VHH binders against p49116. Designs and how they scored, part 223

Target 1, 238 residues: p49116
Amino acid sequence: EGPLLSDTHVTFKLTMPSPMPEYLNVHYICESASRLLFLSMHWARSIPAFQALGQDCNTSLVRACWNELFTLGLAQCAQVMSLSTILAAIVNHLQNSIQEDKLSGDRIKQVMEHIWKLQEFCNSMAKLDIDGYEYAYLKAIVLFSPDHPGLTSTSQIEKFQEKAQMELQDYVQKTYSEDTYRLARILVRLPALRLMSSNITEELFFTGLIGNVSIDSIIPYILKMETAEYNGQITGAS
Key: E = the ipSAE of ESMFold2; O = the ipSAE of OpenDDE; V2 = 0.75 times the mean of E and O plus 0.25 times the DockQ between their complexes.

## First folded at step 15 (VHH)

Design jj48 (framework vhh_brivekimig_d4)
Fold by ESMFold2-Fast, scan of step 15:
Structure jj48 (fold): chain B 238 residues (1-238), chain A 120 residues (1-120)
Amino acid sequence: as target 1 above (238 residues)
Amino acid sequence: EVQLVESGGGVVQPGGSLRLSCAASGFTFSKYAMSWVRQAPGKGPEWVSTISWSGGETLYADSVKGRFTISRDNSKNTLYLQMNSLRPEDTALYYCTRHGYSIPFKGDYSSQGTLVTVSS
C-alpha cells in the first residue's frame, strides 16, 4: 500500500545555533551536531513503517545506524552547517596536537583518516548534486537495514528497505531520465558509511557534551521524546 | 525574563541525603525538559540528570544512577533532585538548566548554582 515516505519526510531543515561565535569552539560544534542528530532521529520516528516495527526494534535500528544517518545529514546540511569550516578547525587542532606530541601518532592517524573519508563522502554527494528526495530515500535505506547484529523482525525490516530502494529507483528514473547510471552512482556511496567509526564521530562532533555520556545511551530518550516538545524547540519557538 | 533559582544545598556527611529544588519563572515550564548539571572544584561542568517535560522520561549519568532521582512538579514550576548515599566526590556546585533539545545535556538557560559539600 501507499508510499514509504511522504513529502513531509523529504523536508529536512536544520536550524543552526545563534549567534555564531567569532571563533569556532567545541561547544558550538557540539550544539550544531546535536541539532542534526535530533533532527535525524525525529525524522526516523515520523515514518509510519518505522513506528509499526515497535519501540524495541526502533531503538535497536537507530542504535545500529545513527552514525550513518548522521553522516548523511552532515552531507545534506553541509552548507547550512559550514561543515568545511568546522572540519578545518578540527584539523588545525589535530595539527597542533601533532606538533606538541599530546596525542599518539596512531590515534591522530585514525582521526585524520576519518576526517578525510568524511570529506570525500560529502564532496562526492555534492558533486552528484543529491536532492532532497534522494537523501530521504538513502536515509530510509540505511535505517531499514536488516543485517545489523541482534535485530528481530528482520524480514519486515528487509521489506521496508526494498520498498525504499524501489521508490528511490522510480524517483531517479523519472526525474533524471537522461542519466541511466545515476542510481548506481548514488547507491555505491552507501557502503562507505558503514566503514566510518561512530566512536570517532562522537570524538569529532560531541566532545562538548557536559559529562561522560555516549550517543548510544541517549537514543531511547530521544526516540521517546514528545513530538510537540521537540517541534517547539527545533521550529524556532525558543 | 527566564529565571531559575535553586535551593537546598548545604553540608552533609558521607552516606547522607539532600534534596535540591529549582524554581522556574518567565517561561512555560511544562513545555521544556530540564536538567541538573554540577561543577566540582577544579573541574569542568558535568551533566547529572535530565527529565522530559511530562516527567515520563528520565536520564542519569552513570556516576549517580541508583542514588539520585530527578523529578518535577509542573503545577509549581519546580524541578527537584533527590540525592541519596552521597559521596565526597559529589561535592560540587549544582545548577538547574532549561534544556535545549539541540544538545540533550546542555541548557540554553542555567541557574547560578547551589553548593553541595559532602564531608565529615
Scores: ipSAE 0.316, ipTM 0.639, lowest interface PAE 3.6, mean pLDDT 85

Design jj49 (framework vhh_brivekimig_d4; at its last look DockQ between E and O 0.53; V2 from the best seeds 0.00; counts 0 for: pae E 8.6 > 2, unsure alone 64.9 < 65)
Fold by OpenDDE, look of step 16:
Structure jj49 (fold): chain B 238 residues (1-238), chain A 120 residues (1-120)
Amino acid sequence: as target 1 above (238 residues)
Amino acid sequence: EVQLVESGGGVVQPGGSLRLSCAASGFTFDNYAMSWVRQAPGKGPEWVSTISWSGGTTIYADSVKGRFTISRDNSKNTLYLQMNSLRPEDTALYYCTRHGYSIPFKGDYSSQGTLVTVSS
């Protein structure tokens, strides 16, 4: 059996909307986020092992881990996205209570804490100087997580996860042979992803675009998008 | 004053096509994501499709995917919905809505809608 990932799966290029507004408004932020989400899901779709699981299993798997994938994507694309600026804009928006429905003080606190967690996670990943291969394998490990409730083919998913872990290990050993503990340092970042609320992430990054429609409900749509359609949306040439 | 005016509705046979338009005024159109929603007789509102401010991102309900196309012309402050392969179950009053921070169904502005009837 061949490798789980190839060099084609290492490439993860996010194209930001153009033109960039004078200030980062909610709609610009949401479109940027949606592009990242689409990129992440289509990345998953491009993995042969993922395809082998079947449509129903694939959908369930992505529904379970989209927040984690998205967050890893944020970290990986933090520079091109100007993530710090985006988060600052979101904070400013919240502070001005520009939302249609006024959030409670407790909710604001929760949201702010979530933003802090996102920023800290991304900062931690930047400090580790995670490369494209490592991100690809980390995303694969997150994607092929068998411990989500309601999944089918859990044995196969587990095998894929193990394969991702093994390939990551091999890569790190070869590329960073002088750093014996790099693999461990990278993997211990993954639990932080499970502490982040998908609901809050959805509220922060997607409400302006999808409204009351859930990410859960649009995941099948994203996964079924034609490549041409996806490319068109990324370039804005649809 | 913010205003949204839908047009293009009518009576068509199953398998037919219609193109809806939504003319926007009173706000900076290209700063807002827009949606189409519909309400069939005796049913609640149903989300149909959404397009981002730039038009670079579109999403569809499963019920209309592959048949409907949402688009916009920001230079004309107009939202469109191309509806192909229409079905009787597509019969509804169609509304365009502006996205605030959230919620197509709780649109901050009401519109009159345009009626689409699919009948043999």
Scores: ipSAE 0.190, ipTM 0.625, lowest interface PAE 2.1, mean pLDDT 89
Fold by ESMFold2-Fast, scan of step 15:
Structure jj49 (fold): chain B 238 residues (1-238), chain A 120 residues (1-120)
Amino acid sequence: as target 1 above (238 residues)
Amino acid sequence: EVQLVESGGGVVQPGGSLRLSCAASGFTFDNYAMSWVRQAPGKGPEWVSTISWSGGTTIYADSVKGRFTISRDNSKNTLYLQMNSLRPEDTALYYCTRHGYSIPFKGDYSSQGTLVTVSS
């Protein structure tokens, strides 16, 4: 069979809202995060292997892994997003909330720990200088995870994950031939993604959505759309 | 100027039905996904249902699945919400909202709403 991913799946271009405000606000952060989330869903939907699993399996996979995909996207697009500036603004807001007694100390601690973990993850990826091909395959490994509860077709999902791992290995060995341990250094970063709370991600980045709708609710909408309808709406057809 | 005008609210007994309408003007209606959002007294806004720009894709909050039906008539620039088997907990001010042009579920406008009261 052909490769799991093509060059079109390596291209991952985030277009930020314009103009950037002088002072970051919830509206700008939510719009930026929403653009990244929908780019990530569009990326996943475009993979032929993903489409071959069928809509029920696709929905279950993305619901299980959207936070991991989103976090990888934050790391990949950290420079474009000015993510460090966004996180600093969130931290400043949380520190002000402590002084105004608006949030419990325990909740603030949980959120600050999440931000710290996110910063450390993004910094580790930047230090490793992960390229676009490596990000594409890491996202594929995360997407085709056969170990989430309630999945059907787990054997086929596992085969796609193994194919992603094999193609990543081939790419890294050919491109970074003198760095024998690069693949190992990259792969050991992935378990950290599962330790990050999707609920805290929603609180930090997505509270500005219509009627406070959950990410879990919007995933089926994007994946259920017929290709023509999806392309018409997402590309901004007038 | 973008305008959204809701109507069709009222007082109804439990188990009753109401049909809400939202008349849109000031933009190309059939280019935008639309949502219904409600706000119960003393609570924050709750998303109810969304319909794609063509009407081909719909989704619903778990609390209303099987009871509510969202639809649209692009020739009339009108969004609808058919509400069946109404419950006291459906009592809320109902708003229609236009999605952002290229960003689904990021609303860029809402209006004054229409009040739905479910009581004996």
Scores: ipSAE 0.645, ipTM 0.836, lowest interface PAE 1.5, mean pLDDT 88
Fold by ESMFold2, look of step 16:
Structure jj49 (fold): chain B 238 residues (1-238), chain A 120 residues (1-120)
Amino acid sequence: as target 1 above (238 residues)
Amino acid sequence: EVQLVESGGGVVQPGGSLRLSCAASGFTFDNYAMSWVRQAPGKGPEWVSTISWSGGTTIYADSVKGRFTISRDNSKNTLYLQMNSLRPEDTALYYCTRHGYSIPFKGDYSSQGTLVTVSS
């Protein structure tokens, strides 16, 4: 009982590695991305409704939606991260990989299309001027998605998603009372998140952090991480 | 030319401790995230821990969290793994790896590694 999210879930402060290097490199990109990933997953685990589903369900939900949460985080933090600059550096690296025959023409097409879709998504969210409350509820809607394969307790997950939608509606109506269609415009952006490839996201942002294991394989470790250890590792993020 | 040389392995009793070192040369060490990976006899590689280039972010496999600590000294180009409360299932050949954006989810594994044997 009570609201799904509280004001503590609206705070989403990403702290970038400092200083920004003159030339962006793989470890700056991977460190920036890892901070966002950890922030996103610890945000999710702080939600009482999420904890109520139990540890196995928690892991399954985050495995199913981590890329969507990460993509929403990229959009929310695009200015702080200088995301357009990071994506440009990645594109330049792809040109070098072609010259060294490290990447096939088919693969580079897939990766470039993914980068374009990501950029378009972030641009559309920026044009709508999505605020921190709206992002928090959008992340909750994405997190509590009952239609991912292999989930249990889908009825309860659906109820939490409906509650997130209701609370977003109430917030938008109160805060943007003159804009009757704002909720609809926000919600129609979400289907694009299902088009984002988790393996390409890993290649773009996490190659320098992840050895022989994918992000979905380390999710149980991240969800179990103690708050003090987490804060020490990301140096000021919470 | 890129070289990763592991050391510090040995035979230890259950409950004991070891500190592994990985000396890096031939590249700019502080530009790379680093990992420890282990391979028990007859098994595939198992990720153990990762540390960011600055040391500001660390993460551990569940099987070692609370017992192992990854660290680095960028002034000495050296990666460390402090291994406490060792168990027989920690017996493996331990490799350090560097991570780069150009490597799709595979680290540069040293074929040499350092052997850790935990036995009574």
Scores: ipSAE 0.012, ipTM 0.279, lowest interface PAE 8.6, mean pLDDT 81
ESMFold2 (binder alone), look of step 16: mean pLDDT 80; pTM 0.811

Design jj5 (framework vhh_brivekimig_d4)
Fold by ESMFold2-Fast, scan of step 15:
Structure jj5 (fold): chain B 238 residues (1-238), chain A 120 residues (1-120)
Amino acid sequence: as target 1 above (238 residues)
Amino acid sequence: EVQLVESGGGVVQPGGSLRLSCAASGFTFDNYAMSWVRQAPGKGPEWVSTISWSGGTTLYADSVKGRFTISRDNSKNTLYLQMNSLRPEDTALYYCTRHGYSIPFTGDYSSQGTLVTVSS
């Protein structure tokens, strides 16, 4: 069988809503996050190994790992998104909520700890200067995680994860041949993704969704879209 | 420059039908998923239905599933909502919204809307 990922899977180009508003608001943040989520799911759908697992497995797998994929996407696209500016706006909103007694101190503490973990993660990835090829394989490793509760086809998922790990190793050893420990440094960043709450991510980035729609309901919708329709909605996607 | 103009609302008895239209201009209509959102008196906005850019994929709120049908005519830049078996709780101001070409549940509203009143 050929490589797990092709050059098209290294391409990950986020198109931001235009123009950027003078003052950040929940709708702009939500639309930006939504575009990243859509791009992340489009990326996953384009992988032949992912397609081979079948629709039910695909849905279960993405429902289990969307927060990890999304967070890797935030790190990869942090500069394009001006993520630091978005997080600062969210922090300012939370501080105002404390003053107005709209939220409990315990809830605000949980949310602030999440933001801190996210910032630490993004900073560590930036310091390692993770390239597009490395990001593609890190996303593949978290996508093909066989250890989430409730998954079927775990042996096939595990084999695809092993293939992703092998291909990442080959790439890093060839490209960064003088940095013997680079692969270890990047892989030890991945466990932190599982410590971040998907519920808090949803509250921070997707609060602008119309009505009571959840990410859980959006995932099956996006994954069921016909390929031509799906591609037509993503500018520059390959 | 983006304009969405809703029409087709009115007063109807329970069990009746109405067809809403949304005329879009100022953007490439067939590049965007479109939705219907309603706001009942004294309530916040409620998402009703979404249709993909080509019309191949549709999604409905549980409250309207089996009664409402969303459709579009890309040649006419027009979105439709066929509402059957209308109930008093369907009384609301109905808005069409353009979604960014990412998630179908965010968007912008026309200030106009179209009023649907279901009363005996």
Scores: ipSAE 0.013, ipTM 0.396, lowest interface PAE 8.1, mean pLDDT 83

Design jj50 (framework vhh_brivekimig_d4; at its last look DockQ between E and O 0.13; V2 from the best seeds 0.00; counts 0 for: pae O 7.1 > 2, placed apart)
Fold by OpenDDE, look of step 16:
Structure jj50 (fold): chain B 238 residues (1-238), chain A 120 residues (1-120)
Amino acid sequence: as target 1 above (238 residues)
Amino acid sequence: EVQLVESGGGVVQPGGSLRLSCAASGFTFDNYAMSWVRQAPGKGPEWVSVISWSGGTTLYADSVKGRFTISRDNSKNTLYLQMNSLRPEDTALYYCTRHGYSIPFKGDYSSQGTLVTVSS
């Protein structure tokens, strides 16, 4: 059996919306986030092992881990996205926006804490200087997590996860042979992803774009979207 | 004052096509994502489609996927909905709505809507 990931799965290039507005408005942020989400899901779709699980299982997996994948994507694309600036803009919007439903003080606290967690996670990943291969394998490990409720083919999912872990280990040993504990330092970051609320992430990054439509409901659509169509949207050539 | 005015509705036979327009005024149109929502007689509002501020991202309800196309011309402050292969179940009053940070259905701005009737 061949490797789980190939070099084609290492490439993860996010194209930001153009033109960039004078100030980062909610809709620019949402579109940027949407592109990242699409990129993440289409990345998953490009993995042969993922395809082998079937449409229903694939959908269930992505529904379960989209927040984690998205967060890893944020970390990986933090520079091109100017993530710190985006998060600052979100904070400013929350403080200054007139909403029909005023957020409670407790809710504001929760949201702010979530933003902090996102920033800290991304900073931690930057400090580790995670490379494209490592990100690819980490995303694969997250994607092929068998411990989510309601999944089918859990045995096969587990096998894929193990394969991802093994390939990551091999890569790290070969590439970073002088750093014996790098693998452990990388993997220990993964639990932080499980502490982040998907609901809050959705609210922060997607409410302005999709309104009452949930990420859960659009995942099947995104997974069925043609790559050419996605690329067209990115380049404005559609 | 924010204003949204829909047009293009009418009576069509099953399998027919219509193109809806939504003229926006009173705000910076290209700063906002826009949606189409419809309400059939005796039913609650149903989200149909959304488009980002630049048009770079579009989403559709399952019921209209492959048949409807949302687009916008920011230079004209206009939102469009191309509806093909229309079905009787598409009969509804169609609204355009501006997205804020909140749910569009709770929007502060109401529109008159345009009626689409699909009947043989």
Scores: ipSAE 0.017, ipTM 0.316, lowest interface PAE 7.1, mean pLDDT 86
Fold by ESMFold2-Fast, scan of step 15:
Structure jj50 (fold): chain B 238 residues (1-238), chain A 120 residues (1-120)
Amino acid sequence: as target 1 above (238 residues)
Amino acid sequence: EVQLVESGGGVVQPGGSLRLSCAASGFTFDNYAMSWVRQAPGKGPEWVSVISWSGGTTLYADSVKGRFTISRDNSKNTLYLQMNSLRPEDTALYYCTRHGYSIPFKGDYSSQGTLVTVSS
């Protein structure tokens, strides 16, 4: 029907747990990450095109792309989260794990490489000064990815992705008319999201999950939560 | 002082029912999502079910879906687990936990648990 995204979809306001502890712990990191994950999932739910795909397709789509959405959210909310402080705490924990010989050297290397890729991505987005409209469309482009294995309705998903790309192009050309190559610089950042492992993201930010719980298993809980209940959580804290 | 006190466990035959309760005190109960977690002898902890702070949203582990029902009474600061069609593999120490904002996480506060034994 209308445009894919409206001005209401540009709003992306993360509320952090309070107070921040003197020394970061797994509980604080996991709660902060889960708040961002909930915000990202409910942002996706607010898009009429996403709802139009139906519950089964919606769940499969989010299960396939949650890591990309989450990483874009980390970049967008880096200041609010004090992401650099969280990553420093994670690095310190990993270095202590090397000293205690609790993790294999190969695994630690993979995790450190992931942290470097994440920092590089967030720094590139900050350097480009990506605005709220651009973030909204980048999130829509990764959300409506038709190329994940096992998806149904791939032609409709592809149409929504193309619509997101066209609306981003229109926005960038009108808003940054003097910067001819800005759109290209932004879009070439997206492939980096596919190189970051969702399993490593889960280990870094969701370490405190109960043994049989994974992000894949919890996504239906987040998506099922009614908007009024979700909104009550954001506004109800005293 | 934050406290979680489980009760309602016991011995029951396969196919039987039990209702577990978790009495919470020392915090604002309706600000927290709550989960039931169980640990069978010789096994690690297994998440069973979660309920949101308002009670509006629930999720169940596949092993208990259709048999167990989680509920809460925020006016009484109490969490419940109604267990129907119990099986020997449901035998475990059951404990409740509060967790942060959004997902089933290892609880900040340890409870003493209540033992459920399903045997003939």
Scores: ipSAE 0.561, ipTM 0.777, lowest interface PAE 1.7, mean pLDDT 87
Fold by ESMFold2, look of step 16:
Structure jj50 (fold): chain B 238 residues (1-238), chain A 120 residues (1-120)
Amino acid sequence: as target 1 above (238 residues)
Amino acid sequence: EVQLVESGGGVVQPGGSLRLSCAASGFTFDNYAMSWVRQAPGKGPEWVSVISWSGGTTLYADSVKGRFTISRDNSKNTLYLQMNSLRPEDTALYYCTRHGYSIPFKGDYSSQGTLVTVSS
């Protein structure tokens, strides 16, 4: 009945670890990415429609789309994160690995291609000057995708996605009334997100997880953690 | 210097129970999430369970859910794993791992490990 998202869901403030090191290192990159992952998952958890689907469905949805949400978050926060600098540091590290013959040449090419796709996606979103409302609705469209395998309640998920699409359309028409094709240009960016590899995202941003777990396996932990508990961890002891 | 020392391993019959302890020193224990990890002979490490810095949030691998319970006592700087209904496939070296500060599931320090053998 009400709007799918409220103004509280538009706010998406990423706070970077402080102080910024003189030279980027794996610890800073991983901490920055972890903060974005938590922010993205807790954003999803805060949505009443998401809460209404129940815990098992919530976990299944986020497992299916976490990389797409994370990638949208990277694009939205690219300036705050200095993402281009982070990616340059990763590329330099990978090129050193070639010199040391520590990684397969085929894997390195695959990772470099993924970095290029990520940069092009972020550049395209920046060129469109996507605002916070548009990002919030794009994230909702991605989150409430009914076509992932193994989902239950797919008819309700589809209705929520349609509602997100309608609210985005209404927002764009009212806010960008003289740009007839803006909605179409925004929506055609979404399919590229499905082609991003969650495996490579983990290698780039979440290096060396304990016991070889994937982000998929830790999602229930992130979703179960109360926002106050998470905030206590990141604002606690320096 | 960060130190993690586990105890409580041993030999037990199928269906039996063991309680593992991991004593922490050299850091502020209650600022860090902790995990138990196991490694069976000839296999790679397998994450078993996690507990948040405050103890408020836990998660278990499907293979141990309902049988194992992770807990912590922040006043004693100690992490625990209560292992019930043990099976032969639970046989492994068990060790505790500290998560990086604000970096979930990125282990920065691990204990040496204590052997758990489940056999008739």
Scores: ipSAE 0.545, ipTM 0.816, lowest interface PAE 1.9, mean pLDDT 87
ESMFold2 (binder alone), look of step 16: mean pLDDT 80; pTM 0.800

Design jj51 (framework vhh_brivekimig_d4)
Fold by ESMFold2-Fast, scan of step 15:
Structure jj51 (fold): chain B 238 residues (1-238), chain A 120 residues (1-120)
Amino acid sequence: as target 1 above (238 residues)
Amino acid sequence: EVQLVESGGGVVQPGGSLRLSCAASGFTFDNYAMSWVRQAPGKGPEWVSIISWSGGTTLYADSVKGRFTISRDNSKNTLYLQMNSLRPEDTALYYCTRHGYSIPFKGDYSSQGTLVTVSS
């Protein structure tokens, strides 16, 4: 039938907290990350194929892939977020934690490897000059991943993933016809998203959440929110 | 000045009930999502429940599901937490919090709190 994604799903505009503080702090980083996460879940909610899977499947799917969607969002919005500046602030905070002996050697290694993987991923996407259509379909490919443990409706999820892959191929072949290997270069970037720990992402970007709530816990609330309330959180005038 | 004043805490036996209240002033109450957060002595803060600005959406921590009910009265600028089937591990200072337009669980909370002690 119709395409998996419409032009509306290509638009992905992050509105940053204002004003930006003179020096970055955990609250600004958490606010920025929270807005991106909200935008990412709003984007997923708007896809008719996603809606068709039903509420419980939608919740399970987003719980399984939010870190991959978030990381793709970081890469896509790297410039508007000044992500390099945020990562530098996180590294500075991490170095202070190391000096104060607040983290084990194994944990320090894991967090440093995560930051390196994130930087490598974002740099690779920037060098490929991934456009808005390509990001939309890459997000759809990771969203409709049938291979996460505990998922139901895996045949339908796989069908939607294959449709996303096919539509991405059609777009790239039409738009970048001169670059025969572009699609392959893009797709080989995706496995790296699975190497990134959601727990480490939470520690780096979401430390400003009250009561040490997990992202896994907030996903059902965000997906259940009435549309006007949800949109107000990420696109409101203030 | 934004003010959040918690009340309704006390000492109850296991299996008992309490109703906490949070009186809000200094801001437009019905523009904000609200949460309850608790802190047991010597422990870090634990998020308990959230309610959207309209009261249309609620969510609970797994530890309190089926026992606690969050509600609000926007005409009275008051947030409530009905606590049933209380357990010793529910013993904590309970704070109400206000959430802005960002992620629901990011916000400032009162330093005052109301003490709930569950003991036999």
Scores: ipSAE 0.433, ipTM 0.711, lowest interface PAE 2.1, mean pLDDT 85

Design jj52 (framework vhh_brivekimig_d4)
Fold by ESMFold2-Fast, scan of step 15:
Structure jj52 (fold): chain B 238 residues (1-238), chain A 120 residues (1-120)
Amino acid sequence: as target 1 above (238 residues)
Amino acid sequence: EVQLVESGGGVVQPGGSLRLSCAASGFTFDNYAMAWVRQAPGKGPEWVSTISWSGGTTLYADSVKGRFTISRDNSKNTLYLQMNSLRPEDTALYYCTRHGYSIPFKGDYSSQGTLVTVSS
């Protein structure tokens, strides 16, 4: 059969809101994060193997792994987003919340530990100099995870994950032939993504959402969009 | 200048219907997703519904699913909310808003609001 991913699935170009404000606010952070989430969902939807699993399975997979996909996207787009500046603004806000007693000390500690883990992950990916093909395959490995509770078609999902792993191995061995252990160094980074709390990610990046709306409720909306509507959203109507 | 002008609010009995309209100007209406947000007396804003730029995709708050229908007419630069089977808890000021990718985030521009009161 043909490859799981084509060159079109390697392209991952984030368009940021413009201009970046002098002082970051929850609006800019939430809009930036939402653009990355939309891009990540559009990327997943463009994969023929993903489409072949059907709507219900697609929704369940993305609901289970959106935080892992989002975190990989943060690492891949860290420079475009000026992620270090965004995280610094979030830390400043949390420090002010400590002084005003608006949040418990234990909760603030959990959130700060999450930010530290996120920074460490992004720094490790930057040091490894992960390329666009490697990111595409890592996202595919995460997307086609057969071990999330409540999934159907788990045997087919596992086959797509194995195909992603095989194609990543072939790519790394061909492209980085001089570095025998590169693949192992890359793959051992993935378990850290499972330890990231999706609830804390929502609190850090999606606080601008109104009411009790969760990312779980938004995912089916994004996945249901017609292809033309996806293209309109991810390119930004300016 | 970006302007959003609402109409259609009023007093209605439980089980009744109302249709809200939002006339947009000062921007390319069919390039933006639009949303309805409401604020009940003494409460913060609550998202009600969102519609994509083409009208092809809609999303609803669980409290209004099956009762409210969001729609738009891009030729008239107008957003609509058809509200059926109204309940006392639907009593609120209703705002239309333009938003970007943050769904259902409140956008940069909000309307004046229109009051909907559901009581006998």
Scores: ipSAE 0.281, ipTM 0.628, lowest interface PAE 4.1, mean pLDDT 85

